# VH-VL binders against Stonin-1 (STON1), part 30

Target 1, 134 residues: Stonin-1 (STON1), of Homo sapiens (Human) (q9y6q2r275to408)
Amino acid sequence: GWSFMLRIPEKKNMMSSRQWGPIFLKVLPGGILQMYYEQGLEKPFKEIQLDPYCRLSEPKVENFSVAGKIHTVKIEHVSYTEKRKYHSKTEVVHEPDIEQMLKLGSTSYHDFLDFLTTVEEELMKLPAVSKPKK
Below, E stands for the ipSAE of ESMFold2; O stands for the ipSAE of OpenDDE; V2 stands for 0.75 times the mean of E and O plus 0.25 times the DockQ between their complexes.

## First folded at step 21 (VH-VL; framework fv_gatralimab)

Design g95 (from g91 with light chain M94F; at its last look DockQ between E and O 0.51; V2 from the best seeds 0.00; counts 0 for: pae E 3.3 > 2)
Fold by OpenDDE, look of step 21:
Order: structure tokens, then sequence, then C-alpha cells
Structure g95 (fold): chain C 134 residues (1-134), chain A 121 residues (1-121), chain B 111 residues (1-111)
């Protein structure tokens, strides 16, 4: 696992201002992300099962402070919804619906890359058909 | 192992000033919110204030009882937290603890041993 | 400010017997994120506070499983299934959903 920063709340539509908080992040076989308040705790405060429709966003470098930067990446879930064009009743298009699940950051480029690699590897091992989330 | 060590406590007259320090080790200091909590003799615990981490621009918040008189700061390069106390009152007499902040909200998970501040004529 | 009220303020327990401490908040401690940031700490005699429970019912590492926390909204409880001599001290509940506030503390003594 790695020490990371998590952007909270996860969704921008919440009325609270977004902040960065420290977490300990584990990636388990089967594409399970576990987030702990700190290393050594028995129970994660959040657990996410990755599915074949999850992806990593393009990594970015963002402002961390006046004199610092942070490497950031988003875990996204991509689904496709049928949309009808307003001027065409017969034309149905499938547009991607991208939902942000998590936004993570690290000041350690090494840890960041290791995480990205690990997640990508787990994603590739996932079965083609994901089970519905219970 | 997470360790917090407070220092700088002592005896001061009302209206005086004092600066407390907290030395942190055993964790990535710059990632965490830091807090001060105090305990008057024979009394309960009272939150004094918080300073957020570097990612959150070191923003500070204070309890109403100390607002305008106390200032919290930090030096991440030294893994140090500070509490500048001005215009001290007798009711500020307490053991002062530094406490590491949790991920969400304003809870605490680790505490120092505390340093004693006595404000008396 | 959120007012935290503990009951009782003191209790004397025979070793091996259970103990229960109540903590009530003046308003709901459910955060906008859906979590409830109610914590318990123990301050043993002559020591600094030490963490026990976070988010109502989760034990910190190293805390014996004879400790348990429960509750929701505004009513919370800390339980000790079998009190031991090392459990002597003052227990505080505190909330972190808003700016932190503490209960008055509950002093646990051994009979």
Amino acid sequence: as target 1 above (134 residues)
Amino acid sequence: EVQLVESGGGLVQPGGSLRLSCAASGFTFTYYYMNWVRQAPGKGLEWVGQIRNKANDYTTHYAESVKGRFTISRDDSKNSLYLQMNSLKTEDTAVYYCARGHFFGYPFDYWGQGTTVTVSS
Amino acid sequence: DIVMTQTPLSLSVTPGQPASISCKSSQSLVHSDGKTYLNWVLQKPGQSPQRLIYEVSNLFSGVPDRFSGSGSGTDFTLKISRVEAEDVGVYYCFQGTYWPTFGQGTKLEIK
C-alpha cells in the first residue's frame, strides 16, 4: 500500500468545499481498492470494487501549495446511455457517461506510478462481464 | 510509530504571551491536519484550534474562546506545529496537547504528552 | 456549538463486570457525506488521551475487543464487556462532524 491524498467530497455537486485528506491506500487482487485513515487499521473506511468499466483518467500535475505540486489521477466509471437527438426521433446515439469515483493525489512520483501500474494490471485481469453492484 | 512531543509551557502573567511547540515524527507530517486541545486542571478537554495541511493552504480555525489571541502555525520542513498565545487569561491555564487530525471532519487520532501553561498573577 | 452530554459522569465497576457510558449530542452528528464522526478517547490517570473508537463503532488498532461503540444520530454508547483494572480513567466522547466538541467525561473507577 501507499500513502495518498484523497480529494473529498468525491462529487463536486456537494455543498461542501473540497479538500485533500491523507489516506493509506491498498490495491487487492481482484481489483479492490481499500482506503484507510491510516496504515494498520483493521477496517477500511471505504472499499471500492473495480469493474471492467472503470478506468484511470489522464494523470495530471496540480498545484499543491504555493511552492509545491501534486500528481493526481481519477478513478472513473464509464457507462453508455442511449440519447435521442432533439431534432431526430429516429436517431439513437450512445454517449459515454463518465462518473468520477475517486480523485487521488501523491507528492511521491514513484508511489504514484506504482499505484497506476498496479491498478491497470488489476483492471486487465477483471472479467469482461461485471456483476451488478449489490 | 507516531509521536508528538509538546514543549514551551510555563508560568506567565495575565496579558502575557507564550509560544508552544509540537515536534512530530513517525508519519508524513505535511499530509495531516494538526490540532491543539487543552485541558484545564481537573476539567475536561477543549478544542483550541486547527491548522490544515499544505494541500489545503494551511488554513486555520479557532475556538471562539481563543480567536484573535491565539495563532496556530506549522513548519513542515521541521515537522513542527506551533501555538502562539497572546493576551493570556487565567482561564487559559491548562495542559495543552497537540493532536493529529483524521482524514474527515475534525477528529483526532494521536495525542502528545502535553505541556502545562499556567497563567497567574 | 454542538453540546455533548455524557451519562453518568462517574461509575464504579467491579472487575469482570460490564460498563456502559452514554453520549448524546444536541443535534445529529451525521455528516453530509453520510458518516457519523463520533469518537471515544480514554485518559488514564496522569496520561494523555488515547484513542479508542472512531465513527461510532470502529476500534482503533490495539484496542481490546471488549470495547464496543454503538449508536446513531444523536445517541451513542460505549460499552466495556468485562472491565479490567487497566480501564480506569476518564472516558470522553467527542464529535468531529462539526468543529470538535467533547463530552464532560466519565470517570471509571474499580470497586
Scores: ipSAE 0.389, ipTM 0.804, lowest interface PAE 1.6, mean pLDDT 91
Fold by ESMFold2, look of step 21:
Structure g95 (fold): chain C 134 residues (1-134), chain A 121 residues (1-121), chain B 111 residues (1-111)
Amino acid sequence: as target 1 above (134 residues)
Amino acid sequence: EVQLVESGGGLVQPGGSLRLSCAASGFTFTYYYMNWVRQAPGKGLEWVGQIRNKANDYTTHYAESVKGRFTISRDDSKNSLYLQMNSLKTEDTAVYYCARGHFFGYPFDYWGQGTTVTVSS
Amino acid sequence: DIVMTQTPLSLSVTPGQPASISCKSSQSLVHSDGKTYLNWVLQKPGQSPQRLIYEVSNLFSGVPDRFSGSGSGTDFTLKISRVEAEDVGVYYCFQGTYWPTFGQGTKLEIK
């Protein structure tokens, strides 16, 4: 497992703000991602089962202050939505519908790369499933 | 092993200033929010303020009782947290603890030993 | 500000007997994420506070299982199934759903 930061979505009850905070992150066989408040706790506070439509975004480096950079990546769920062209009864197109599941960050490039590699390996092992169109 | 060690407490006159330090070790300091919490003699715990991590641009928030007089800062290269206290009042007399925090709802998972500030003439 | 009210403020217990401490908040502590950020710390005599329970009922690592937490909404309880001499000190509840506030503390003594 690895020490990472998790991006918390804007929420009203805990001050309307975007926040980054520390987590301990594990990836289990079968594409199970577990997030703990700290290493050594018995229960994760969040667990996500990856499926074959999940992907890692392109990694990037984000600047948060004049002196700091953080390696970031998103875990995204991709589906394809059938849409009809404007003013057309018969013409349809398929557009990707990308849902952000998590945004993660690390100041350690070594840990960051190790995590990415581990997740990609687990994604490659996932069984195929049929997804309904949206 | 997480360790937090405060220093800089002492005796100061009302209206004076004092700077407290907290040395941190055993964890990735730059990831964590850091807090100051105080305890007046014979009294309960009172949160003083918080400084967020680098990823949140080191933003700060303060209890109303100290806003405008106290300033929290940190130096991640030294794994250190600071509390600058100005315009001190006798009501500021307390043991001051630094405490490691999260953005989750347990903002004080590890505490230092405390450093004592006495404000009196 | 969220007011946290503890009862009793003082408790004397015979070793081996149970103890129970109530904590009530002035409003619901349920966060928009569905979690309740009600926590407990223990301050032993002459020591700094130390972590005990997070999110109502979860013990931190190293906390004996004779401690338990329960409750929901605005009403919460800390229980010690069999009080031991090392359990003496002041117990504080506090909430982290909003900017942190503490209860007044409950002093536990051995009779």
Scores: ipSAE 0.397, ipTM 0.775, lowest interface PAE 3.3, mean pLDDT 87
ESMFold2 (binder alone), look of step 21: mean pLDDT 93; pTM 0.943

Design g96 (from g91 with light chain W99L; at its last look DockQ between E and O 0.70; V2 from the best seeds 0.00; counts 0 for: pae E 2.3 > 2)
Fold by OpenDDE, look of step 21:
Structure g96 (fold): chain C 134 residues (1-134), chain A 121 residues (1-121), chain B 111 residues (1-111)
Amino acid sequence: as target 1 above (134 residues)
Amino acid sequence: EVQLVESGGGLVQPGGSLRLSCAASGFTFTYYYMNWVRQAPGKGLEWVGQIRNKANDYTTHYAESVKGRFTISRDDSKNSLYLQMNSLKTEDTAVYYCARGHFFGYPFDYWGQGTTVTVSS
Amino acid sequence: DIVMTQTPLSLSVTPGQPASISCKSSQSLVHSDGKTYLNWVLQKPGQSPQRLIYEVSNLFSGVPDRFSGSGSGTDFTLKISRVEAEDVGVYYCMQGTYLPTFGQGTKLEIK
């Protein structure tokens, strides 16, 4: 696992109240992300099961403070919804719906890269999603 | 291992000033909120103030009892937390602890041994 | 400021017997994120405070399971199923939903 910063809350609609806090992050086999307030705790305060529709956003370097930067990445869930065009009664368009699940940051480039690599590897190992039975 | 070590305590007259330090080790200091908590002789714990982490622009908060007199600062390059105490009063006499904090309400998970401040004529 | 009120302020317990400490807050400690940041801290004689419970009922690592926390909203309880000599000290509830505040403390002694 790694020490990371977590952006809370996860939703962008509350940008004015968002803060960064420290977490200990583990990636378990099967694409499970566990977040702890600190290393050594028995229970994670948050656990996320990655699915085949999850992806990593493009990594970014953001302002960490007046004099500092932080490497950031988002865990996103991508789904497609059918939308009918307002001007076309017959045309159904599938648009991607991107939901931000987590925004993580690290001041350690090494840890950051290691995390990205680990998550990508786990994502590739996830089983294909079976179509729902009608 | 997480370790916090306070220093700088001593005897001071009312109206005087004192600067406390807290040396942190064993964790990524810059990620964490840091707090000062004090305990008057024979009394309970009182939160003094907080300084947030670098990501949150080192925002500070203080208890009403010390506002305008105490200033919390930190130097992440030195893994150090500071408490500048001015205009000290007799009621400021206490053991002062530094405690590692967290965003939101995760408790102070690590405490120092404390340093004693005595304000007396 | 959030006022935390503990009862009792002192407790004398025979070893092996249970103990219970109440903590009440002046307002709900439910955070906007849905969590309740009520914590318990123990200060043993001559020592620094140490963490005990976080978020009402979660024990920190190394804390014996004879300790338990419960409650919701404004009413919280710390329980010790079987008090031992090593449990002597002052227990504090502390809220972190808002700017941190502590209860008055409850002194636990052995009879």
Scores: ipSAE 0.657, ipTM 0.873, lowest interface PAE 0.9, mean pLDDT 92
Fold by ESMFold2, look of step 21:
Structure g96 (fold): chain C 134 residues (1-134), chain A 121 residues (1-121), chain B 111 residues (1-111)
Amino acid sequence: as target 1 above (134 residues)
Amino acid sequence: EVQLVESGGGLVQPGGSLRLSCAASGFTFTYYYMNWVRQAPGKGLEWVGQIRNKANDYTTHYAESVKGRFTISRDDSKNSLYLQMNSLKTEDTAVYYCARGHFFGYPFDYWGQGTTVTVSS
Amino acid sequence: DIVMTQTPLSLSVTPGQPASISCKSSQSLVHSDGKTYLNWVLQKPGQSPQRLIYEVSNLFSGVPDRFSGSGSGTDFTLKISRVEAEDVGVYYCMQGTYLPTFGQGTKLEIK
């Protein structure tokens, strides 16, 4: 497992500001992400089961000042919604609907890369599932 | 092993200043919120203030009783937390603890041994 | 400020008997994320404070299972099923849902 930062709330919320805080992160076989407040606790405070429609966003380096850099990545879930083409009653276009599940950060490039690799390997092992419904 | 060690306490006259330090080790300091908590002689615990981590732009919050007189800062390259205390009053006499905090309202999970500040003429 | 009120302020307990400490907050401690950040801290004689319980009822590692926490909203309780000599000290409830505040403390002594 790895010491990371998690941005909360995971999704935008007009009622509260976002903040970054420390977590201990595990990836279990079968694509299970576990988030703990600290290493050594028996229970995660949050657990997510990945499916084949989950992806890692493009990694970024975010500045909180010119000297401060943090490696960030999002875990996203992608689904598709049928839309009629403009000015056509019968023709359909599928557009992606991207839902952010988590935003994670690390100041350790080694831990960051190790996490990315581990998640990608687990995503590749996931069993086939039905196309997600909206 | 998480360790927090306060220093810089001492005797000071009312209206004077002191700077407290807290040396941290055994964890990724830059990820954590850090807090100061004090305890007047024979009294209970009182939160003094906090400083957030670098990812949250080191924002600070203070108890009303110390606003405008105390300043919290940190130096992540030295794993150090500081409390600058100005315009000290006799009611600021206390043991001052540094304590490690989290963004979730999770309790201060590790505390230092404390350093004593005495404000007396 | 959120006021945290503990009762009783002092307990004297025969070894092996239960103890119960009440903590009331001046407003609900339910955070917008649905969690309740009510915590318990122990300060043993001559020592710095130490953690006991987080989020109402979760024990930190190394805390004996004879300790338990319960409650919701504004009313919370810490219980010790069988008090031992090592349990002496001052117990504080503490909320982290807002800017932190502590209860006034409950002193536990062995009779």
Scores: ipSAE 0.511, ipTM 0.786, lowest interface PAE 2.3, mean pLDDT 87
ESMFold2 (binder alone), look of step 21: mean pLDDT 93; pTM 0.947

## First folded at step 22 (VH-VL; framework fv_gatralimab)

Design g100 (from g92 with heavy chain T30D, light chain Y98H; at its last look DockQ between E and O 0.59; V2 from the best seeds 0.00; counts 0 for: pae E 2.5 > 2, grease 18.901 > 18.9)
Fold by ESMFold2, look of step 22:
Structure g100 (fold): chain C 134 residues (1-134), chain A 121 residues (1-121), chain B 111 residues (1-111)
Amino acid sequence: as target 1 above (134 residues)
Amino acid sequence: EVQLVESGGGLVQPGGSLRLSCAASGFTFDYYYMNWVRQAPGKGLEWVGQIRNYANDYTTHYAESVKGRFTISRDDSKNSLYLQMNSLKTEDTAVYYCARGHFFGYPFDYWGQGTTVTVSS
Amino acid sequence: DIVMTQTPLSLSVTPGQPASISCKSSQSLVHSDGKTYLNWVLQKPGQSPQRLIYEVSNLFSGVPDRFSGSGSGTDFTLKISRVEAEDVGVYYCMQGTHWPTFGQGTKLEIK
């Protein structure tokens, strides 16, 4: 597992409640992401089952402290809505809808890349599932 | 290893001022909220206040008993937490601990050894 | 500020016997996220406080399983199934659902 920072998801009715806080992350076989307050606890405070429609966003580097930077990534869930389109033949166009599930960061580039690699590997192993409609 | 070391305690008359320091080491100080907790002689623990990190705008909050008299600050470049105490009362006599907190309601995970403040005439 | 009231304030126990400490809050400790941030802390003689239980009933690593926590809403209990000499100290409940407050403490001593 890895020491990371969690950014709480934005809620529009709570305009100024977004925060960064320290957590301990684990990724289990089967694409299970566990979030603990600290290493050594028996139970996570939050657990997410990844599915094949989850993805990692493009990584970024952000200001984090007076002198420090943080490497960040989002875990997103992608779903598609169908649009009917007129053509010489009937054609369906899929429009992606992207929902942010988590925003995570680390000041350790090594841990950050290790986490990204581990998640990508688990995503590749997930069983095929019918394409979701939101 | 995580270490928190308080200093700056002493004897002060009522109405006086005193500034406490807490030196932190062994962790990324910028990640954490920092707290002051006090314990009057022979009495229980009392939370004094909290300062959040840079990412949360260094927001502060104080217990009602000290609001308006105490000010918490931090200097992340020195890994240091401070408590400025003004208009001191005899009721402020206590051992003062600095304590590392999280952004959730999770209990403080590391405490210093404490520094003693005595307010008496 | 949330008032936390502990009973008893002092408890004298024969080794091997059970102990029970109650903690009552002036208002509900259920947070808007659905969790209850009621914690227990132990201060052994001559030491800084140390963590025992978080979120009502979860033991920290290294805490013996003879300790247990329970309760909901405003009423909470810490139990020790068999008191040992090393359990001597002052037990505090602490809530983090709102800005932190502690109970007044329960001193556990050996008869």
Scores: ipSAE 0.484, ipTM 0.772, lowest interface PAE 2.5, mean pLDDT 87
Fold by OpenDDE, look of step 22:
Structure g100 (fold): chain C 134 residues (1-134), chain A 121 residues (1-121), chain B 111 residues (1-111)
Amino acid sequence: as target 1 above (134 residues)
Amino acid sequence: EVQLVESGGGLVQPGGSLRLSCAASGFTFDYYYMNWVRQAPGKGLEWVGQIRNYANDYTTHYAESVKGRFTISRDDSKNSLYLQMNSLKTEDTAVYYCARGHFFGYPFDYWGQGTTVTVSS
Amino acid sequence: DIVMTQTPLSLSVTPGQPASISCKSSQSLVHSDGKTYLNWVLQKPGQSPQRLIYEVSNLFSGVPDRFSGSGSGTDFTLKISRVEAEDVGVYYCMQGTHWPTFGQGTKLEIK
């Protein structure tokens, strides 16, 4: 596991301003993210099961403090919605709908890279699931 | 190991001022919210205030009992928390603790040994 | 401010016997995120306060399992299954759902 910062609240559109909160982050086999208030606790305060539609955003470097930068990445869930084309009753297009699940940050580039690699590896191990027709 | 060490306590007359310090070690100081909590002699615990850091912005909140008189600040480069106390009253007499905080309801997971402030004529 | 009310304010317990402390809040401690941020803190004689329980029922690392927390909404309870001499001190409930407030404290003594 790694010490990370969690963007709070998790969804960007819920509040006008967000803050960072320190967490201890673990990635378990099967694509499970566990977040702890601190290292050594038995129970995570949050657990997220990644699915095949989850992806990592492009990593960024942001301002974190007066003296430092933070490496950030978002975990996103990508779905597709059917939309009918204008002037067509039968033609349907699928548009991507990207939902931010989490925004994470680390001041350790090494830890950050390890996390990215680990998550990507777990995502690749997830079975491909076809989107059910609604 | 997480350590918090308060200093700066002493005897002061009513209306006087005092500045307390808290030296932190054993953790990344700028990651955490920091709190001051006080305890009057023979009494319970009272939250004094909190300072949060967000990027380059620092926000503070105070208990109503100290609002306008006390100021909390921090120097992350020195892993230090401060409490500037002005216009001190006899009822401000207490042991003052610095306590590490977390977001929401995971505050006060670590406490210092406390420093004693006595306001008396 | 949320008012936290503890009962009793003091109790004397024979070693090996159970103890129970109640904490009531003036309003619900359920946060908008769905969690309840109610903590228990222990201050042993001559010492600084120390963490005990967080979010109603979760023990901090190093806390003996004879301690347990329960409750919901506005009513919470700390229980000690078998009180030991080292458990002597003042117990405080604390809410962090809003700006932090403490109960009055409950002094636990050994008979």
Scores: ipSAE 0.552, ipTM 0.842, lowest interface PAE 1.1, mean pLDDT 92
ESMFold2 (binder alone), look of step 22: mean pLDDT 93; pTM 0.946

Design g101 (from g92 with heavy chain H102S, light chain Y98Q; at its last fold request DockQ between E and O 0.60; V2 from the best seeds 0.00; counts 0 for: pae O 2.7 > 2)
Fold by ESMFold2, fold request of step 23:
Structure g101 (fold): chain C 134 residues (1-134), chain A 121 residues (1-121), chain B 111 residues (1-111)
Amino acid sequence: as target 1 above (134 residues)
Amino acid sequence: EVQLVESGGGLVQPGGSLRLSCAASGFTFTYYYMNWVRQAPGKGLEWVGQIRNYANDYTTHYAESVKGRFTISRDDSKNSLYLQMNSLKTEDTAVYYCARGSFFGYPFDYWGQGTTVTVSS
Amino acid sequence: DIVMTQTPLSLSVTPGQPASISCKSSQSLVHSDGKTYLNWVLQKPGQSPQRLIYEVSNLFSGVPDRFSGSGSGTDFTLKISRVEAEDVGVYYCMQGTQWPTFGQGTKLEIK
C-alpha cells in the first residue's frame, strides 16, 4: 500500500468545502481499492470495487507554490444515458456520463506511477459486466 | 514509527513572547494537518489551533482564546511545526502538545511528549 | 461551541470488573456528511494523551478489544469489559463535528 492524499467530498455541494487529507491506500486483487485513515487500521473507511467501466483520468501536476508538486489523478466511472432527439421516438443517443469516484494525490512520483500501473493492471483483469445505463 | 517532539518551553513574564517547535518523523509530514493542544496544570485538554497541509494552502485556525496572539506555521522541508506566542498571559500557562491531525472530524492520532510554558510574574 | 459533559468525573474499579463512562454533547454530533465525530483519548499517569476510539465505536490499532464505544446523537458511552492495571488514567471524549472540544475527563483508578 501507499500514503496518498484524498480530496473530499468527492462532489461539490453547498453544505461543505473540499479538503485534501492523508490516507493509506491499498489495491487488492480483483480491482478492490481500500482507503484507510492510517496504515494498520483493521477496517478501511471506504472501499471501491472497480468494474471495466472505471478508468483513470489523465494524470495532472498541481503546483502548490513553495510546497512543490502534487501528482493527481481521478478514478472515474463511465455510464451512458439514453436520450431521444427532439420529435423522434426511434432515434436515441447514448451520452456518456462521467462520474468522479475519487480524486487522489501524491508528492512521490514513484509511488504515484506504481499506483497507476497497479490499477491499470487490475482493470485489464476484470471480468466482463453488462454495459452501464442510466 | 510516528514521533512528535516539542521544544522551546520555559518561564516567561506576562506580555512576553515564546516560540515552540515540534519535530516530526516517521510519516509523510506534508500530507497531515498539524495541531497544538494545551493542558493547564491540573486541568483538561484545550485545542489551541490547526494548520492544514500544503494541498489546502496551509490555512490556519485558532481557538478564540488565542486568536490574534498566537501564530501557527510549518516548514515541510524540515518536518517542523511552530507556535509563535505573543502577548502571553498567565492563563496561557500549560503543557503544549503537538498533535497530528487529518480530515476535519478525525481525532488527533499521535501526540508529542509536550513542552511546558509557565507565564508568571 | 459544543460542550462535552462526562460522568462520572472519577471512577474507582476493582481489577477484572467492568467500567462505563458517559459523554453527553450539548448538540447532535452528526455532521452534514452523515458521520458522527465522537472520539475517545486516554492520558495515562505522567504521559501525553493517546488515541483510543474514532467515530463513536472504531478502535485504533493496538487498542485492546475489551474497550468499546457506543452511542448516537448526543449520548455516548465508553466501556471497558474487564479493567486491567494498565487502564488507569484520565479518559476524555472529544468531538470533531466542529472545532474540537473535550469533555472534562474521567479519572479511572484501581482499588
Scores: ipSAE 0.603, ipTM 0.821, lowest interface PAE 1.8, mean pLDDT 88
Fold by OpenDDE, look of step 22:
Structure g101 (fold): chain C 134 residues (1-134), chain A 121 residues (1-121), chain B 111 residues (1-111)
Amino acid sequence: as target 1 above (134 residues)
Amino acid sequence: EVQLVESGGGLVQPGGSLRLSCAASGFTFTYYYMNWVRQAPGKGLEWVGQIRNYANDYTTHYAESVKGRFTISRDDSKNSLYLQMNSLKTEDTAVYYCARGSFFGYPFDYWGQGTTVTVSS
Amino acid sequence: DIVMTQTPLSLSVTPGQPASISCKSSQSLVHSDGKTYLNWVLQKPGQSPQRLIYEVSNLFSGVPDRFSGSGSGTDFTLKISRVEAEDVGVYYCMQGTQWPTFGQGTKLEIK
């Protein structure tokens, strides 16, 4: 596992400011993300099962105050919605609907890369899905 | 090993000022919310304030009892937390602890040994 | 501010016997995220406070399993199944659902 930062709250809210919260992050076989308040704790405060529709966003580098820069990535869930083309009775298009699940950050480039690699590997091991979620 | 070491305590007159420091080691300091908690002699624990990290900014919150008088800051390059105390009152007399906040929700997982502040004429 | 009320404020226990401390909050400690941020802290004599339990019932690393926490909403309990000499100190409940507040503390002594 690795020490990471988690954007809090998980979902953006215009009425509240988001913060970075420290976590300890584990990736278990089967694509399970476990987040702990601290390394060594018995119980994670959050556990997420990745599915075949999950993906990592394009990594970014953001400002992190006095600490310098932070490498960030989002875990996203991609679904597809069927839409009829405007003024068309027959033409149907499938548009991706991207939902942010988590936004994570690390000041350690090494840890960040390890995490990305690990998650990608686990995602590749997940069973293929026959149909996209509507 | 996580360590928090407070310093800067002492005797000060009412209306005076004092600056406390907390030196952190054994963990990535910049990742963690930090808190000040105080304990008056023979009394219970009282949360004083917190400083949180957010990108290129820090946010602070204070107990009503110290709001406007106390200022929390940090220097992540020095692994240091600070408490600037102005307009001190006798009721501010206490042992002051720095405590690490692990996450939103205020789980204080590590505490320093404390530094004593005595406000007396 | 959320007011935390502990009972009793002091208790004397024979070694090997169980102990129980109650903590009540003035309002529900269930946070909007669905979690209950109720912690227990122990301050042994002459020492700084130390972590004990987080989120009602989770033991911090290194805490003996004779300690347990339970409760929900506004009523919480810390239990020690078999009190030992090293358990002497003042126990505080604290909430972090809002800005932190502590109970008055419960002093545990050995008979």
Scores: ipSAE 0.220, ipTM 0.754, lowest interface PAE 2.4, mean pLDDT 90
ESMFold2, look of step 22: ipSAE 0.588; ipTM 0.821
ESMFold2 (binder alone), look of step 22: mean pLDDT 93; pTM 0.940
ESMFold2, fold request of step 23: ipSAE 0.450, 0.536; ipTM 0.784, 0.811
ESMFold2 (binder alone), fold request of step 23: mean pLDDT 93, 92, 92; pTM 0.943, 0.937, 0.933
OpenDDE, fold request of step 23: ipSAE 0.096, 0.141, 0.036; ipTM 0.724, 0.741, 0.701

